# VHH binders against Formyltetrahydrofolate deformylase 1, mitochondrial (PURU1): the designs that were tried, part 9

Target 1, 298 residues: Formyltetrahydrofolate deformylase 1, mitochondrial (PURU1), of Arabidopsis thaliana (Mouse-ear cress) (q93yq3)
Amino acid sequence: GESLDSSVSPVLIPGVHVFHCQDAVGIVAKLSDCIAAKGGNILGYDVFVPENNNVFYSRSEFIFDPVKWPRSQVDEDFQTIAQRYGALNSVVRVPSIDPKYKIALLLSKQDHCLVEMLHKWQDGKLPVDITCVISNHERASNTHVMRFLERHGIPYHYVSTTKENKREDDILELVKDTDFLVLARYMQILSGNFLKGYGKDVINIHHGLLPSFKGGYPAKQAFDAGVKLIGATSHFVTEELDSGPIIEQMVESVSHRDNLRSFVQKSEDLEKKCLTRAIKSYCELRVLPYGTNKTVVF
Below, E stands for the ipSAE of ESMFold2; O stands for the ipSAE of ESMFold2 at other seeds; V2 stands for 0.75 times the mean of E and O plus 0.25 times the DockQ between their complexes.

## First folded at step 1 (VHH)

Design f10 (framework vhh_8fcz_2)
Fold by ESMFold2-Fast, scan of step 1:
Structure f10 (fold): chain B 298 residues (1-298), chain A 122 residues (1-122)
Amino acid sequence: as target 1 above (298 residues)
Amino acid sequence: QVQLVESGGGLVQPGGSLRLSCAASGFTFSSYEMNWVRQPPGKGLEWVSGISRSGSTITYADSVEGRFTIIRDNDKKMVYLQMTSLKTEDTAVYYCATLGHYDSTGYPLDYEGQGTQVTVSS
């Protein structure tokens, strides 16, 4: 590294730390002192201690000088605290130093969620590297989506599927080097074998307000049920259908004046916003496991 | 192998009629709800009509109600869409789809073949 730094003022960069352990006296003080002792400044600090449960969750945002507090030392200092408290989770991310999460996007025939993700990504609003797009539908090369992917050097993999052969082994090979997967209206159920083989988080968008209207055509189910609110749900994928831990939900009002087409259009608008918010929250370490099948979202 | 095969599309003048057919194989047809969905050129999928397992409950999109009729024959493993008073805006590829017990988000649309093309023009 260069030892001669003639800068008059330090360059401070942002860091994020998330922490989960058994609740105890002095945790906030120890975490805050860790940052302050190295000349860091805390910009935000969120704490959650569930009612009638002796566990502690925190998320801190801070700025620090990477010359005075090198990235490897940040890890060591927080790990020392994690060991002291027997932490269940302790993760640091420094977005300007650490590599972006690598993702693959899976979709079927509808591409409104993919289009929204690509536009947010291009605008620098999604902190991910998109390794590829995988679809069980072929797309013409002259479509907006295909031209966008070609222009940005993002591979599109057409993987034809049937009800008996979902080609999960082929998909596993394509996604082996990703940090997590995003299902952007991918309409095949991923098997327990796929989920075990992949071994990392998979985030889905469901075009219904879970736990209601699981399965196919949630907007039609909601229309038929006469609901006054429709919604979209982003959740972690588990082997149980539409039942994984919820990350984000979006809702919009509907009335007797909305026909089924209006329900579908409102649903599609909610889906793309819901998914992009969920992915951004995940990448910012805002989403932590809670209980057996729940989340804390900071 | 599970298969849904659509047929009956073609070129028709405005005000004309067509009957679409969907032949199902490789699964217990009588255990699934059946639907017709369509994709107009350059647009997303639009749900058209649905029919329950027994045929007792039938629903239509507002744009086609009174003009289209969905029918199923469980013995023949067939679902049909009778289309009358066709308009230029009905031009689309039409797909047969099932609301299966297998998917959280509408996987049946992915098991459609190439669909059947309906073109309403002069």
Scores: ipSAE 0.000, ipTM 0.193, lowest interface PAE 13.5, mean pLDDT 84

Design f11 (framework vhh_8fcz_2; at its last look DockQ between E and O 0.21; V2 from the best seeds 0.00; counts 0 for: pae E 8.2 > 2, unsure alone 60.5 < 65, placed apart)
Fold by ESMFold2, look of step 2:
Structure f11 (fold): chain B 298 residues (1-298), chain A 126 residues (1-126)
Amino acid sequence: as target 1 above (298 residues)
Amino acid sequence: QVQLVESGGGLVQPGGSLRLSCAASGLTFSDYAMNWVRQPPGKGLEWVSGISGSGGTTTYADSVEGRFTIIRDNDKKMVYLQMTSLKTEDTAVYYCARVPTHYGSGTFYSPGMDVEGQGTQVTVSS
């Protein structure tokens, strides 16, 4: 007989493609054919076509051999389809070779959201580079959070603010090289000038179910009112306070067995989970625009 | 700061013509495919036309094909929409939008339908 060749399987890597265009016949077939023609295999494929807007949204997850289908060729092949359909959005990410999103985290006194994000980041569950943490509160260097940041080389910037000077020019300089900004319980309102100067997405966490409960909602007031359901909302920041497109919402039941402290703790647990999930969905290309103030979240 | 500025809208009778312009700044213009989108009264955003970064490929919604022509001038960083045989159904605010094809450019939230400018009003009525 013939000598059997010791073949090795190629290393297949995951890719994600999101596509948004005017609805038309054959879009799914064309996108699927593109991947298949290059030997890629689709692992998941989500489509949404709203009833009244004549638009098409999709997110595909696939695996492919980057030797057979080089990263630049992936871009060119999807760009050809994007031009054919006049796509409004066509983005490919290949997490194993594309640069991670760079983010900065802003917070005030409470750090429950920051700690959760740092935990997920350390575990490899949040595919970002954290460039810095910015706060209007100074922290002692021997605290758990500060030792974590020092150990991982993540700068902490204390930016002392007043009602008359929010130091937004200083913050803009610190975050200019980021892809998006995360407000992890930053209790200062960012101005329209800041948002225009930054010019990229800003994602916030709010301690309630928007659009209800806009603005400040002291936990004591909700506790005294005897509510049975609490929530948290993560959303994009716009110039109108707490009105930007919603990415994620979470809820939890409360009861008479909760005292004020346990009520607040449940709310904080919702906030950290809600924000972390929103950021992960954004980084995985699951969040797309829908209408003027809505999102598709695949 | 990326900025897109639309102009050229106005009031026109059915069957009339208009030329919309979009001036771009703060980006490497030739790297982006560009779209025209519109928002008719009481409706959401509707894609109208698209053009590749090089200008070699143009696409049109069925409702405007044969009546509208998209053109770009990469040296001047301009996109145009030449509209003819206008109908009352074409009444809308028209916006231009970029279609990012590079990793890390612009916002990933809604780059192709991201209204970056103020738009230009087109009203078709007698």
Scores: ipSAE 0.013, ipTM 0.288, lowest interface PAE 8.2, mean pLDDT 82
Fold by ESMFold2 at other seeds, look of step 2:
Structure f11 (fold): chain B 298 residues (1-298), chain A 126 residues (1-126)
Amino acid sequence: as target 1 above (298 residues)
Amino acid sequence: QVQLVESGGGLVQPGGSLRLSCAASGLTFSDYAMNWVRQPPGKGLEWVSGISGSGGTTTYADSVEGRFTIIRDNDKKMVYLQMTSLKTEDTAVYYCARVPTHYGSGTFYSPGMDVEGQGTQVTVSS
């Protein structure tokens, strides 16, 4: 054996482990000992045990020497503990070794969320591989976003849709090699058949504070109604429209001093920040199922 | 979707042996650690044994260690539980269950062990 780096000195790399099981005595001790016994060092450790629920959640961040604790052995050691406690979730990621999550981005006409995600991705702040962008709107090749996609070799697929044919079979084929989907302002409702056929997580951005503003609520109507708070919600997509478990919510105050343009700009800024943070949290193993329709977000 | 079917249960005398089987269908069977769990009469689910996705690591409840052996065959998509020196307290319905080890499932549910099949009955009686 050769070390991961060519350096003479040991190289320590980050790892993340998330764990969800029935509550029992000694779980934290066992998980922390697993890391320490292999020479790993815990940098952060979050635990949540809800009152009157028999469930345990944790997320650890640690550094370790991959020569001393090889990647496959990390999986096996945590799986041993997961088996001991009958774990519902036990996931390890080692970002410097593991492949990034592969995603496809779906959108309609508005591209502000897409543009923000591409910027964060280019800047190394969104830890994904983008396999393609799919839209029911055609875009001219000389736009900023289309030039960006071309430069980076990211395919753009125009899928013309009608209310009678959403072309979901075509979309399923385009996204078959992804780990999850991101709806970056995709204004078509995904059917139950699509969700079943895809069988993996779908993350959406909604331009309001769920559950109060389900469906469409155009910015002009909210502006004319004189609201004092605006928000954005990023959530998992389920068969019930805008009812899936919430990952992230953001809010901002508005007032009579906002004109329609500033109101819309604030709303768009919330949406793009909320979606990108939700995706980052998901990829960093911060989001776990909780209860019937809730999440733990570490 | 992975589907799990348990078989191989039956009536045996104390001290006897029995081999349980769990047949899986799915494209990524080796990605999942697998558990055997059991439900004794009138009691809740009880963890019995587990095996890593590669098969390189096995674990056992204290009550069965040394008597039971968990084995997997990833080519055949099978998990087995070889039981020896059976006792009357081993009487239960036995289930196999997968442990999710990869993030990306869209499933949210109440806490507890997930069992997929009907299980297989093991009865240890003279």
Scores: ipSAE 0.015, ipTM 0.310, lowest interface PAE 7.8, mean pLDDT 83
Fold by ESMFold2-Fast, scan of step 1:
Structure f11 (fold): chain B 298 residues (1-298), chain A 126 residues (1-126)
Amino acid sequence: as target 1 above (298 residues)
Amino acid sequence: QVQLVESGGGLVQPGGSLRLSCAASGLTFSDYAMNWVRQPPGKGLEWVSGISGSGGTTTYADSVEGRFTIIRDNDKKMVYLQMTSLKTEDTAVYYCARVPTHYGSGTFYSPGMDVEGQGTQVTVSS
């Protein structure tokens, strides 16, 4: 007897490729042929070509056999195409092989966004490794969040800040080994020096609809003004306050029948959902830079 | 280690032309896409133009499209910005910057806007 080779199927794993270059004839065919020539199958393919700009954006999801198309060869093959087209951005991620993104979470007094992210992380719904949590507020050890962090071995760093000293050098040391940062209601403004020193992406949640209503404490003003919509915005942090590229926005209707407690509760629910969706989109390579201060989100 | 040195700025009248130069050292120049960015008085950095490592792809901000041309010479490790039909709104300190190519490498934190040099002042005044 001989082995039953025909009864053995290859294990196909998912891959994601994002591509940004000057628009040219045949790009889609060349990218598709690259995957097909190695025995891969495309599951999804999204393209964006802006009307007034000669640039091309794509995101493809595919499955492939890592025995026939090893991870290093996937990088080489897409890099060859990137060089050919003079790509501005070309990134491949294979979630079952590639290390998860390492993040640190920064927050102040409010923890609803942190709690939501910890729950989604525990449920396997956020593809990140949480290196630490940093707060400018001290928390009691008997709170749910502190017990959760202790149980999972996630360090909590209390970094006492003042108006005169934001302790940014201490924070930079704590986050040096992260791939990106998440501001989960961290209410201190990060300086241009911090952003330059960190040199990597920072994602924030703002409890209002940007670009309107920049700054703090909108819930009471919104309630008093009788607004009919409230919202939250997740965006990349830049040196200009509340002006970085937007990743995700969520809204909910409000009326004269909502009291202040209802406004606050609806706002908090939008914030935690908005932030977790933004982080998931970023990790899945759905967010690409567009124009001077915009995003393409696939 | 990496040095970027901008030059070629000056005072010009509206409708005039200038050519800015950026000299790079301490890096494998052809491996990096390069940007020109500017900082108008009292404002933050704004992206102006980009060029891929090979020079095969160029992009421009809407405000400068058709007026500015970005070019590079990889043998000389130079990137240039040819500016024509200059407007008073073009008044700024101009910087060149290398472009990150990976997620987590600062792709969205002021993408390609991490300035390393002193810049070169362009003043468009009547």
Scores: ipSAE 0.049, ipTM 0.422, lowest interface PAE 4.0, mean pLDDT 84
ESMFold2 (binder alone), look of step 2: mean pLDDT 76; pTM 0.784

## First folded at step 2 (VHH; from b09 with Y104F; framework vhh_sonelokimab_d1)

Design b09a (at its last look DockQ between E and O 0.01; V2 from the best seeds 0.00; counts 0 for: pae O 22.4 > 2, unsure alone 64.3 < 65, placed apart)
Fold by ESMFold2, look of step 2:
Structure b09a (fold): chain B 298 residues (1-298), chain A 124 residues (1-124)
Amino acid sequence: as target 1 above (298 residues)
Amino acid sequence: DVQLVESGGGLVQPGGSLRLSCAASGHTFSSYAVGWFRQAPGKEREFIGAIRWSGGSTYYAVSEKGRFTISRDNSKNTLYLQMNSLRPEDTAVYYCAAQTGSYFKLSESGYDYWGQGTLVTVSS
């Protein structure tokens, strides 16, 4: 028979909470009790306590009934705990309710990172809204990438640049409504003025294992140095080139059997995977600032 | 372009609490982070903490020992500094400031826009 109950049937949805405060006894118990008291269930819990900083970092994943624990009440309940512990950071994200992060993608000639990100995004594996793609290279409208962008209503902006005019004010206007910016092999250096004007996080992919082999050709440097590991690094952009906090690094073993071409090919494969994982980690609240130039990545 | 106005300062007893407000105006504020600083008599300005407007990420100076909390009201374009367990050494002029960039900057030189300040006095 049909239900006679006027109550809303339960639908359980995922939530994520990150917490950063001075270390103290009972933090995990209070956070977990908050979730349990509202009928939520923790599916995962990560904790990091650095030995000499006396601080506590955590990230919890849980499921809950948003009728019984409304989105605004989730914020209020965690804020009460944040006040109790004087939290340095307390953030909730509920992916099925909260708006996806909006990003713009910048690239130059090579599109291997763009193509990977577009495919992951189409498959629902990259939880962002892509507002536009910006490049200093014009592309023919009948290419696969351009047809993909047109089919999905994603604007492609060709912004011709020179060393004397990087047209950063034009780019700032195009990206003003984004939550963060992704450099998917954008080979122009963003100025300090651009970074100041943008005011939000910029995530880059570097073709090498930072801090080793900085600059524009790390695979060649690694090949010449005879390394046995190559890789890719995804990091936040700061005014100091290739020196921002690292989000993700990926490595590949190499040997004397690899030539420069195979080094580059392996690095490109790592680049696309490294960047997409860094962006996913960022959007899932897995990346937390730590110290001046480090991250916790849960 | 960006304008910041602090309010809520005043006299409080030691051990008490006070909430400061920072009302922000301007058409690019959503692209900035806002920080709180204070300046005690005869001292340099001291970073307290900051919040990124987008996403709500916060960072606090370690010296605060969890007594201060920064929050925002999405509907009012207003940021708050909740101060608990106040001590006489917390007596200072408190400023909010706004900056651009990916990381919370810890010094005055990293912030481009400043409010006029609000005085907090903690005394018996």
Scores: ipSAE 0.000, ipTM 0.186, lowest interface PAE 18.1, mean pLDDT 82
Fold by ESMFold2 at other seeds, look of step 2:
Structure b09a (fold): chain B 298 residues (1-298), chain A 124 residues (1-124)
Amino acid sequence: as target 1 above (298 residues)
Amino acid sequence: DVQLVESGGGLVQPGGSLRLSCAASGHTFSSYAVGWFRQAPGKEREFIGAIRWSGGSTYYAVSEKGRFTISRDNSKNTLYLQMNSLRPEDTAVYYCAAQTGSYFKLSESGYDYWGQGTLVTVSS
């Protein structure tokens, strides 16, 4: 009879591989064989080949035994394939071994996005380390959100700003050890100098369906225009306001019975869900740059 | 319920170094962070940097440009500010401050407890 002790059974852990190269015959077969040859099992596989672009994108999810296929060997094996195909990108992530992404959260007065992200983070649904929360608004220590931050040892940095001094050098210092930034309703415009100095991805939430309704108060613009759908957009920040590649959009129906207040309420619910999904997708390697201003989102 | 006493100020030549101390007493583990500020004559009080009480991570204002180091000695309940490459514009009264909330501020309004200050003069 076979094993009496389940401790002899292999411990399998999840891995994710993202691949981007010029389209060619046999890429899927080679990537799949790499995983299978090492005893891995593919649980999901997504491929996108855009029309007329001659490029190949894929994302695989697999489980494997890290004793049989050590983490560094996983990198080496996929790098060998990447070199063979001249890949533009090949990235492996193993969540149980690799360090969590470190993020900072920036916001202004409204905290509905911050609160949602903190709850998802506490529940293990947002696999990040939150290094700090930064705001240009002071908050009382006895609020629920501030007590949450204290309980979990997450610093809150109040950075008083004006139109003439956005304190961007102070913010850069506070966030220098992060992997990316999240603007959770941060209502100050980040300058091109800030973006260059930070040099890593910045993800924003906009309270409207971009590219329409750019700028402030998008709910009022949509309400005045008489739309029947409202939404929220999460996107990468670039030097051009509200114009970066879109990661996620969410929508909700509205009618003549909605007033401006109910539009805002619906928009806030969409914003918090849209942003948290965008961040999760990013951390799971589902979001890939595509073309000049588009994304592939597996 | 937190008392802070700075010491170590004095006169120093440009290019010199000085170490300031901040002795803390009371219920300091209820404090989130302890920081250093300074105020030159006729100027607003300026944030220098701070250290989280739990975990010991430090944060510095960009203007110090790597010349200042904050450290702590938990056995003595004391924080230090090591200042190197001092310049005449560093002349100021230096303050230690503590905040009891769970957030970290760059402005003085977030700090609940303050020391009396110690004068540092950097003179040619």
Scores: ipSAE 0.000, ipTM 0.099, lowest interface PAE 22.4, mean pLDDT 82
ESMFold2 (binder alone), look of step 2: mean pLDDT 76; pTM 0.793

